# VHH binders against Dopamine receptor-interacting protein 1 (Dorip1), part 35

Target 1, 310 residues: Dopamine receptor-interacting protein 1 (Dorip1), of Mus musculus (Mouse) (q4kl13)
Amino acid sequence: MKTLFEEIKASIKNNYNQDRSFWRPVLPWGGVFTIKAGRKAVSCTPLYVEIRLKNTCTIDGFLMLLYVILNENESFPRELSLHFGREFVDCFLYLMDTYSFTTVKLLWIWDKMEKQQYKSEVHKASLVIDLFGNEHDNFTKNLENLMSTIQGSYCSNWHCPTRVQEDQQRTISINPPQEIPHGNLIRLAVDELFCSKIELCEERGCGGLREFSQRVFCHGAPPFVVLNMQHWKPEDLAYVPYYLDLSDHKYLLEGATLFNKEEHHYSAAFQIDGHWMHYDGLRNVNLILLNKPPEFLLLSSLVYIRATEK
Below, E stands for the ipSAE of ESMFold2; O stands for the ipSAE of ESMFold2 at other seeds; V2 stands for 0.75 times the mean of E and O plus 0.25 times the DockQ between their complexes.

## First folded at step 19 (VHH; framework vhh_7pa5_2)

Design p5 (from n1 with S52D; at its last look DockQ between E and O 0.83; V2 from the best seeds 0.00; counts 0 for: pae E 2.5 > 2, SAP .669 > .668)
Fold by ESMFold2, look of step 19:
Structure p5 (fold): chain B 310 residues (1-310), chain A 122 residues (1-122)
Amino acid sequence: as target 1 above (310 residues)
Amino acid sequence: QVQLVESGGGMVQPGGSLRLSCAASGFTFSERAMSWVRRAPGKGPEWVSTIDKSGGSTSYADSVEGRFTISRDNAKNTLYLQMNSLKPEDTALYYCARDLLYWMNLPYFDKWGQGTQVTVSS
């Protein structure tokens, strides 16, 4: 009767210094789904009797994080259903709680990824789906309209050919500041993207001042956001903020995904009840309790959740 | 607790008819597609028929199309399979199954009944 989330939380409370791991593998890398009884397919030849997944680390960490996020607040399943669809959210939680992990990955691949985002071929009556690639292409870019934002601007030059402009983005893309700043570079980059500002107009020959409004979420402040950190060097990450203000909403650091270049492999770290855990789908013991927060070296992403406001 | 209970199986002569029923409980029946799957002796499972959540769309395996009719009564949480013109090759254990991922075209039957035996012989 216990959900997987309840079992993980119980293991944290009952974990003495000797055993810092969760007893069950969660979302093991790859997977095999056996088709026990097929039916007429809409568009499949040649036929296959199983689906084999490879290189799933590009989605596994985020799927684990999504599961944790959906359990953080009673309202999040409903709110996220508005973006992802009720059937997706209901099936995702059910499949995670029944340890149907390969099926969870198929749910993501089939419902949220486009066929051009992955390679698939049939070999010896097995459909092989290969998710080799970039974590953000395979997951973050497929979050529908969750993180969609818009920012308007206008130029003080009444004759500017692009006097009124709007910039829409479906993801949150921040870059390290190009000047030589010290301090919280991530917060500076977030503020550069979101906060109102005034800059010289970039239109050729214009000479006016362009005023940018605050960037706002198109569909309200989402339960979580993902910051793509792939282009950030370790020296730029001296400080990872535990709190951010995004469009006047407070967000708290929930977790991160990490990239191990030697293994060419993604992993994740996240919090449950203030305790940091590390997830790595390649390990037999793939969910462990950390002694301390991770150092966040070689980040792929940072994940923030909307703070409870009542 | 999800429960699927099949009934209506039995022994019948070739050319005869049977009506199978499946009583569902423990979930919102009207929100899920349902399938009949059969297993003949020594064979793996064979998909027979599927009906969507509303009952508006049905599909059948080539081997049973024209002879079998799937239906549902969402008010009574019951799935049916009317089997006509039965052949010895239809002899199998017939399972009612919840077709959890029908909406995304993945054949995943997450809940099964115990099955009801259908025997077609001289």
Scores: ipSAE 0.502, ipTM 0.809, lowest interface PAE 2.5, mean pLDDT 86
Fold by ESMFold2 at other seeds, look of step 19:
Structure p5 (fold): chain B 310 residues (1-310), chain A 122 residues (1-122)
Amino acid sequence: as target 1 above (310 residues)
Amino acid sequence: QVQLVESGGGMVQPGGSLRLSCAASGFTFSERAMSWVRRAPGKGPEWVSTIDKSGGSTSYADSVEGRFTISRDNAKNTLYLQMNSLKPEDTALYYCARDLLYWMNLPYFDKWGQGTQVTVSS
């Protein structure tokens, strides 16, 4: 009956005009998984009796966000199952709702990450998995085909060596506009990536005009998208748009991940029913209701959810 | 609510046979792999056998291979363990367990029964 999401929503409704914490830790940093009775795998005996995770903040914020997203719309578990697999989505929700947080992280690491994306070693019968690194390498690049887009272009010069081009991307990568005054730079960068346009062809000696079609999602508009913001400076982020139009679909700001470079640590912020919460896996009390929207000065990523009204 | 209820344990002499049953309810039994796990007195849990959701793939610990047979009846939501040629070393509390993450090869038993005692002695 009472999922973790239902408990979080209930805590929001019972709070006064002060920051309130959720009454139990959610997705604590790191974790230990004890193998209580191991199956025979490829060997007669296991090489380890526990799995120890460290530096998991590179996935923790996004796992929290994924849980919130899956609960925001009754159709999203079905839609996301087409991308992540039904067993993954079903087990993810079950494990989150039963507070099996280290197991949730192992589900992501073993089902969605490649072995070369993390360091691991066996130390005195413990398998130690170290997720030190970049949040986008450890999470957003492993969203399979969810955010895959394609944009075709053609050059007006019939002799252009690359007259017909296709650009296919599995992530949505936007860069800060160069030499542009302050403003809504994020929306401008999104439009540069998605909208049709005509530009001078960049092939040396070509001189033609290259026409770009509108960029489209390969598998339809996904339930959510992630914008990688790690190369954006705080001054470029004076305005974070509350909505974006992506390939004729409206998306609403659901949350963000934040990166503290001095501490090399990620945290997250997201909203439920218009109320902002902050998540930080290193805190003893790691999920806090905010009294106002967060400041996005240390932005690592932005997460947008597909509007139900479109 | 997920329930797993073991039955069929008891006392037998060495060389005897027993058939354990596990009645499952509260989930779609035919979509889940299932395992038997045992715990001898004073020892930690020991994996015994696993069967996939269809019953087409089975595996056994070396100590029971050739003597024990795991099976399932998805129409009755029941898991079985046929134990033949029982030895005193097989004396243990036998648990039925849902093998939730079998598909990704992580031994995670998220639901357990209360166990049924098997005692092999003269």
Scores: ipSAE 0.514, ipTM 0.813, lowest interface PAE 2.3, mean pLDDT 86
ESMFold2 (binder alone), look of step 19: mean pLDDT 83; pTM 0.830

Design p6 (from n3 with D105N; at its last look DockQ between E and O 0.69; V2 from the best seeds 0.00; counts 0 for: pae E 2.9 > 2)
Fold by ESMFold2 at other seeds, look of step 20:
Structure p6 (fold): chain B 310 residues (1-310), chain A 122 residues (1-122)
Amino acid sequence: as target 1 above (310 residues)
Amino acid sequence: QVQLVESGGGMVQPGGSLRLSCAASGFTFSERAMSWVRRAPGKGPEWVSTISKSGGSTDYADSVEGRFTISRDNAKNTLYLQMNSLKPEDTALYYCARDLLYWMNLPYFDKWGQGTQVTVSS
């Protein structure tokens, strides 16, 4: 049988009408998981215990993106299994391909989130899990083993009290440049974070020059990178780069998550074979083929995948 | 195509024994935990027993502990349930089920067989 990804790709190739929707919902917001026969270890007295999920948009967009990423390159499931675990990756793909969407969300919540990251309560013989919040707390924070970077620096003043320093970051957040140069502001912000540089030493009384090495990924160049874009204004987003060079690898724009502040609601956009799609778990028609690249005016995160090169 | 086919059911007197088998195909049997689940007439499903992918860990419902033994032969892709000291309340349709998310303690049986009938009477 065809995977969900193969069905999406087939629908794109048969597209004659612009703004065509995919014929079935994917990862609908929320969900109910019914326990049909509980195991002894679960300590389930009634045979029909339910788990109810609320406010899942804080993970749904990234779950959709992760599914697309895992299908973009034959090596990515194996590489990402080193970070997520083989059973997680295998079950994630299987559950997505069998449309077991509430179970996919539970796989993330139960296996990747700590209980402190969400609220839960037993109510009317149901366990209610509430994912209200933001994508960082509920998803990207759990990518530490994939997204962690480190940058070393040293001061030219041999007597500097902090001569050798290391800066480790668990996620990748970029900020708009404080000055407005012409060109690609996002690429400039990425280069400011990642490229080697020389700056005046900030240590009081030092007067030396601090040299920063290139920032590198602690666990190797990952199959995908997530850039957090929380402080960007819509006017700064006119030029979203379609590629970045990171850790001696070329990365290509795969997609983005979008945040509607008025509704406190996340959605996502991604591309397959150069064709853009929009995903919104709250809509009855929740996966739509776009006739043009999406507007990035409500950008929350950018997602890039490592290019295939020989 | 994942398939689970149960066999070995039948009619037996109280105190008797039966051994159920479940032939698995369409997946790597040795990578998955497996369970037996039963359904008595007019009742909902009741978990009976679970065995880990290696066979090293087993667990049983209180109602069958000491009387039933779950086992597996990963070379033959077969799951077994030895049922001893059978009682009338053991009468049910017995299903072989793949316990997909055993490793994370979520009770999700994603594939089921057609079941084999066990009847303990008179």
Scores: ipSAE 0.538, ipTM 0.819, lowest interface PAE 2.1, mean pLDDT 85
Fold by ESMFold2, look of step 19:
Structure p6 (fold): chain B 310 residues (1-310), chain A 122 residues (1-122)
Amino acid sequence: as target 1 above (310 residues)
Amino acid sequence: QVQLVESGGGMVQPGGSLRLSCAASGFTFSERAMSWVRRAPGKGPEWVSTISKSGGSTDYADSVEGRFTISRDNAKNTLYLQMNSLKPEDTALYYCARDLLYWMNLPYFDKWGQGTQVTVSS
């Protein structure tokens, strides 16, 4: 049986005469799930007979990227199962490969989101789930411990009240370097977060030097990381690096999510076999092959995958 | 290729018993929850019972609880439904179904058999 990923790859090879689209919709915006026979736990005595999803673009691009990532390396499904659970990863791949796209979105909503992160309401025998909002609240913050890191530091002043510190983070938070007007700002910001350094201790009146160790991943280098770019200004994004070093591991640019402020709409771009694709769940032809890498002026996120090393 | 083949249906008088079987192939049976769903003449599908992948957890519709027993033999890749104290309202086509998303409480039966007929009349 030919997987969805294999069909997309075949479409890239068979794109004769400048056709630039994949022949079927993938993860269309929204969706309707019909309950055929409910169980006690959900709908044994149904208040509703279907589930309607609205405003799903806040997860659709990332779900598409997750599917691509899981197919990039034979080991990634096993590795990601350690963070997301085996049943989630197995069902996700199966549902994507059988074109059960509304069900894939429900898998994410039910298993990875907390109920407070979305609005839901029963209306005329339908449960309506509305994912309007922020892509990082609905997806990036729900990646379990995948991107968890820790960095220790030590002040040379024996009497410093915070002499020994640990800083744990569950996401990767970077800011543009404020004192450098040009260059690769993203790489510099990543290095500021991850690399060892020595700085003047910021404790009032301390005067010591604080040595920061290299920041490391708590659970080993993950198959992918997400950089939240939603607060970066367009002028700060003049250069997007195709590779990064994170805690002594090489990461390669896999894709990005894009945000159109006028439409309040997210889309995504990513690579398959070195070819850039654009995904937009609102379009009838929603996955297309690009002639060149996308313009990165409307970034919401950058997604990097761990490179295979020797 | 996933296949689910039901058997053991037939005609029986009220108060009688039947045991349904479902032979599963084309997937790792011991890793999936399984359900029985029935469809009475002219009616929509009605969930009957579900069993977890290990067999350690079972659930039943109120209409059959205490009368029906779901079980599985993971070594033989077979699902069973023991039906006792049968009533005319139990008359239906009984389907074996793979309950793919039982673990997250979403009713999604991704694979079905063709069903076996159970008829209860006097």
Scores: ipSAE 0.482, ipTM 0.804, lowest interface PAE 2.6, mean pLDDT 86
ESMFold2 (binder alone), look of step 19: mean pLDDT 84; pTM 0.840
ESMFold2 at other seeds, look of step 19: ipSAE 0.510; ipTM 0.813
ESMFold2, look of step 20: ipSAE 0.436; ipTM 0.791
ESMFold2 (binder alone), look of step 20: mean pLDDT 84; pTM 0.836

## First folded at step 20 (VHH; framework vhh_7pa5_2)

Design q1 (from p4 with D105N; at its last look DockQ between E and O 0.63; V2 from the best seeds 0.00; counts 0 for: pae O 3.5 > 2)
Fold by ESMFold2 at other seeds, look of step 20:
Structure q1 (fold): chain B 310 residues (1-310), chain A 122 residues (1-122)
Amino acid sequence: as target 1 above (310 residues)
Amino acid sequence: QVQLVESGGGMVQPGGSLRLSCAASGFTFSERAMSWVRRAPGKGPEWVSTISKSGGSTDYADSVEGRFTISRDNAKNTLYLQMNSLKPEDTALYYCARDMLEWLNLPYFDKWGQGTQVTVSS
C-alpha cells in the first residue's frame, strides 16, 4: 500500500535538500513513556514506572507546526532559541527527528508549562498527565515572550479620566468585526488590532477623540505569530488572508488549528511541499490532503511565518 | 553511529574499589550530559549518577552518595565512575548512558553501552 508520504517523496524527487521534510514525523494523540531508570525526582513517592499522556490534542497541532516552522529557514532555530532556550530547540528537533513522540510532548510539558496548566496523578504505578482544555491554556499562553504586543493611546479631552492608556496583550486574540459584515473580515480584524486609528472616546460623557498608535511587538517581530480565533465560524476559512502586514513586517500563512466542538478535539492544517494537509493525531491516517474547507470545524488559530526579504 | 564502551569492571571484595570508564564516539561528547545506570540480578535498572556536559554539576543516587564519584574528560571523550567502599549490593551490570534531558530532570537515556560487570563478594 502506497502512503501519502511516499507520494510526497515522489513529487519532490529532484529536491534532495528536502529529504528530511518529506519524511517528517507526524505526532499521534497521547503517548506512553516507560521509565527504565529514573533520577531522584522521577523516583519519588508515589512510585510510578511509566508516564501516560491523555488529551494531548491541545498541544499536538502546534508542536507539528513548530517543527515545520523551525525547518522553514536556517536562521529560525537560532532566532527561536532566544525565546525558547537553546537546549529546548536542540532537543525538540532531535526528538522529533528520532520519532520520540511522547518525549517531545514531555519536553513541552516539563519545560514550558507550569504545573497549574495541567492535571496529573499517579494511578496504578502510572503517572497520568491529562492535557484536557484548550490550546491557549496549554500552548499559546506560553508564547508571551514572542507574542506580546503593546499599543498606546490618548484622548484629546484633557479632562478624560483615562486620557493616556497603554494596552498590552500577552497573546494575539482576533475577534470578528461587529458592524462590518462585508469584506475580508480577518484582515479587517487584524488591522483593527494593529493599525493606528482615531475613534470617539468610549468614556461616558467624555466626547473626545482617542488616538491609537500602531501596535508593536514587545520583543521584536517574531519568526512566527499565532492569532487566536475564538469566535470565528467555519465559513471564515474561505477568507483567510495569505499574507498580513504586522507592525511593518510581512507575514505569510503557514497553517491553522481547528476545533471540533462536539468532540472537543483539536486538529491542524498546514502545507507540505505546496500542498495543504490536514493533521489529526486521533485518526489512523493522521495526515491527509486537504482539498476542501473542513466541515463542522471551528477556526481555533491562524499561524503566520515572517516573510524573507527575497 | 553513536557508541559507548564501558570497561573496568571485575570482582572485588567488600570494601574494595573499582574505577569504571566509558569511551564515547560518534557524537560531540562535550555537548551531552552523561549518566551511569546499573542493573542487579533480578532487578530493574537503577540510576546511579549523572554529570552535566561541562562536568560542573553532579548528582548521585542515595545508595551510592559519598562512595561513588562521577567525572569526565571531554578532551578524551571518556566518562568515569570511581567506586569506593563497595558493598555486595553494588553487584550489577553498569551501563554508560547518554542523558538527553538531564537539565529537565527527565530520565531519557537514548544511547546505552553494553555494560561492564561489577561483582562484590567474599
Scores: ipSAE 0.330, ipTM 0.736, lowest interface PAE 3.5, mean pLDDT 81
Fold by ESMFold2, look of step 20:
Structure q1 (fold): chain B 310 residues (1-310), chain A 122 residues (1-122)
Amino acid sequence: as target 1 above (310 residues)
Amino acid sequence: QVQLVESGGGMVQPGGSLRLSCAASGFTFSERAMSWVRRAPGKGPEWVSTISKSGGSTDYADSVEGRFTISRDNAKNTLYLQMNSLKPEDTALYYCARDMLEWLNLPYFDKWGQGTQVTVSS
């Protein structure tokens, strides 16, 4: 039997120019899980016989991207099992490949999210789980073991009150440069976060120079990284680099998540074998093959995959 | 092809005992948690018991705890349910089910057997 990934790839290869969509819905927004043998579910008062999910667009794009990433390189399921757990990765792939989409969302919610990250209540024998919010709170914050970085620094002034500092970031948030130079603004912002540098110490009255070491991943260079782009304006995104060097490792653009602030709605774009696709869980046709790479991105996040070493 | 085949059902008087078996094939039995689920006449499915993949953890519905014992033999790819002190309300079609998300307490049973009938009456 063909996996869902194999079916998507086949649809790309056999796609007629007139029909640029994948024929089967993937990760539809929301979902309903019917409890087939009810008493095992986590008890609430009153008891419930189904679980209803709403506002799931805050995780759906990343779940789609994670599925693509896990299928992109034969080593990634094993590598990502070190971060997500073997049982999670095995069940995630199985559930995606059997079209159990509401169940895969429940896998994420119950295995990877803390209760405080979402709202839930029992209403008329249904447990309603509401993922209203943003992708960073509902998805990327749960990648801390994968995304955590650290950078040390010290000030040349021996009497500096904070002479030795460590800055640990649990996710990767990229801020636009304060000045708007020409060129690769995203690469410049990445270098500002990751590269060693020397700056004037910001302690009031100190006057020393602060030396920053190179920022490194706390748990090694991950198979993929997510750059949080929440502070970027469309005009600053004239060029999205297809390639980044992060902590001495080459990373290639895999995709992006997009956010429409007016509608409070997320979607995603990603590539398979160089072919760009757009995913939107609210559409009846969830996957659409794009004619060209996305342009004028309304970015929430950029996703890069670690290149295979030759 | 995943196959689950239940056996051991029958008619028994109240207070009697039965032992159900479920032969599993088409998957790695030792890597999956398993459950017993029953369906009484005219009612929906009712979870009865779950056993972890190693057999080291078991759980039971309140209505059967103390009377029923779930076990497994991973070498024989067989799941068991020992039912003692049977009551008329235990009358049901008993299914063996593969429990894919046991560690999350999410009742996702992706494969079921045909069921074996247990009838408890005079």
Scores: ipSAE 0.434, ipTM 0.772, lowest interface PAE 2.7, mean pLDDT 84
ESMFold2 (binder alone), look of step 20: mean pLDDT 82; pTM 0.824

Design q2 (from p6 with S52D L100M; at its last look DockQ between E and O 0.80; V2 from the best seeds 0.00; counts 0 for: pae E 3.4 > 2)
Fold by ESMFold2 at other seeds, look of step 20:
Structure q2 (fold): chain B 310 residues (1-310), chain A 122 residues (1-122)
Amino acid sequence: as target 1 above (310 residues)
Amino acid sequence: QVQLVESGGGMVQPGGSLRLSCAASGFTFSERAMSWVRRAPGKGPEWVSTIDKSGGSTDYADSVEGRFTISRDNAKNTLYLQMNSLKPEDTALYYCARDMLYWMNLPYFDKWGQGTQVTVSS
């Protein structure tokens, strides 16, 4: 019995010397879940007999990436179970491997999202859940147990009214540098957020030097990191770093999510055994093999995985 | 390979009792919630009862509350349904089902048995 991941790897091997690979659809956009025999908790006062999902592309790329990440390292399911819960990880892998794709989206929505993060309405005996929006609101916002970081700072002026400061971030959002430097703008933006630094204190009238410590993960270095790239222009993305050093760990580029403005639609790219794939839930064949790493046009997020030191 | 085999069905008169069993294999039974679902002639499936993985929490459909008792023996990988005070309306094919997403309150029965027939006739 082959897992979905094993099937994807077999497809890569069968089509290695071509631009395109063909899989059966995985995580098609949207979905319908029919309630076959409702339980008391969902059917005590049944107002609907099916659940319809719309605009799911805001989670689909990340769900696909999460599946790949969980399969690339034997220890990651255990590590991520500490953050997502063991039942979530076990069911997520099972549902993906059995092609229960609408159900895996419901797993994310009901177990990981709060009700105010999405719109829902009962219409003609169907519960309609609409995930229109962006990937931050629908996915990465729920990763605070993995992505939360903290950075402290001290001003050299003993009399500074804000001498000790602390900055906590629940997700990792990086912005293009305001000066237009050449080179690795992404690495520069990451270093600006994470590295220790000394700056003139911004407190009015202070005149001291503020020393920032290295930013650290509140819950330890996670198995993967998501960089939210909302304000980056294509010209800013000439160089996407293959690796990052974060909190004393090396992280390797695993993939990205991409946004198409004309379609208002997200897709994803990622690599398996060094081979780049493109996933797009709206395509009839929604997982294809690329000849080369994707150009990161209209980048929404970058995803890096924690390396085993070599 | 996951297998669920129901047994214990039969013909009984109204007011009678039956005990259904479901032998489970091919998965870690003690880690999964289990449900009984029934299908009456000409009807769609109807949830009957659910028991959590430990046996500490049970739920019943209103139509069977107080008459049916779900239980499990994790050492024997067996699910049970004790059916008392049976009515003609209880006539159905009874399935045991693995209730994969009970913990998140989504009725997703991913594996089913072949069913055992219960007939309550006058």
Scores: ipSAE 0.516, ipTM 0.823, lowest interface PAE 2.4, mean pLDDT 86
Fold by ESMFold2, look of step 20:
Structure q2 (fold): chain B 310 residues (1-310), chain A 122 residues (1-122)
Amino acid sequence: as target 1 above (310 residues)
Amino acid sequence: QVQLVESGGGMVQPGGSLRLSCAASGFTFSERAMSWVRRAPGKGPEWVSTIDKSGGSTDYADSVEGRFTISRDNAKNTLYLQMNSLKPEDTALYYCARDMLYWMNLPYFDKWGQGTQVTVSS
């Protein structure tokens, strides 16, 4: 029997000419999970008999991307198990491959999100979970075990009150450069965050030079990285680099999440074997093969995958 | 294909005992939590007990705690339920189920057996 990933790849090969609607729905927006038998922790009397999910687009695109990433390299499930947990990765793949899509979303919500990250209430024997919000709050904020980086710095003035500093970032958020000339602004912003540098010390009255070491990943170079792009304007996005060098590893553009502000709705785009696809959980046919790479005018996040050695 | 086959049910008098067995095949039994779920006549399914993959952690519904004991033999791919001090309200069709998401406390039983009938009457 074929995995869902194998079916998607077969659909690309067999229908890529003009049939842009290659697949039955994957991770449809929202969902309903029916509870067949509750455990003691729920209560002795049935408090609710189903779980209803609303506004799940804030996690759906990344769940789709995570599925694609886990299938990109035979070593990635093992590597990502170190960050997400073996049970999570095994169950995630099983649930995706058995089309248990509402259950996959519950896996993320209950195993990776904290209670304050979402609203929930019981109404008419249904537990209603509402994920209205943004992708950072509901997904990328929970990637700290994967995305954490640290950069140390030292001031040349031995009397500087903050002579030795460390800056730890739990996710990767890059900002447009202050000088905004046309060019590869994303590469410049990445280098500003990651590369070693020497700057005038900003401690009041110090006057020394502060030397920054190269920023490094706290847990080693991950199989994928996510760049938070929420502060970038469309005019800053004329060029999206197809590769980045991070630490000692080459990373290739795997995909992106997109935000339509008018509809307050997220979607995603990603590539499989060089073929770009668009995912939108709100559509009846929600996975579509694109004739060309997407325009990245509505970026929410960029996702890069560590290149294979071959 | 995953198969779960229950056995050991029957008719007993109140205060009696039974031991249920569930033979598992088609998956790595030692890597999965397992549960017993029962269905009384005219009622919906009721969770009875769960055991983690190693057998080191067990949990019971309040109605059976102290009377029922769940256990497993991972070498024989078999789940057990020892039922003591049986009451008429224990009368039900008893299923073993693969408790796929026990580790995150989501009640998701992805595979079920056919069930074995337990009848407690005087």
Scores: ipSAE 0.390, ipTM 0.759, lowest interface PAE 3.4, mean pLDDT 85
ESMFold2 (binder alone), look of step 20: mean pLDDT 84; pTM 0.841

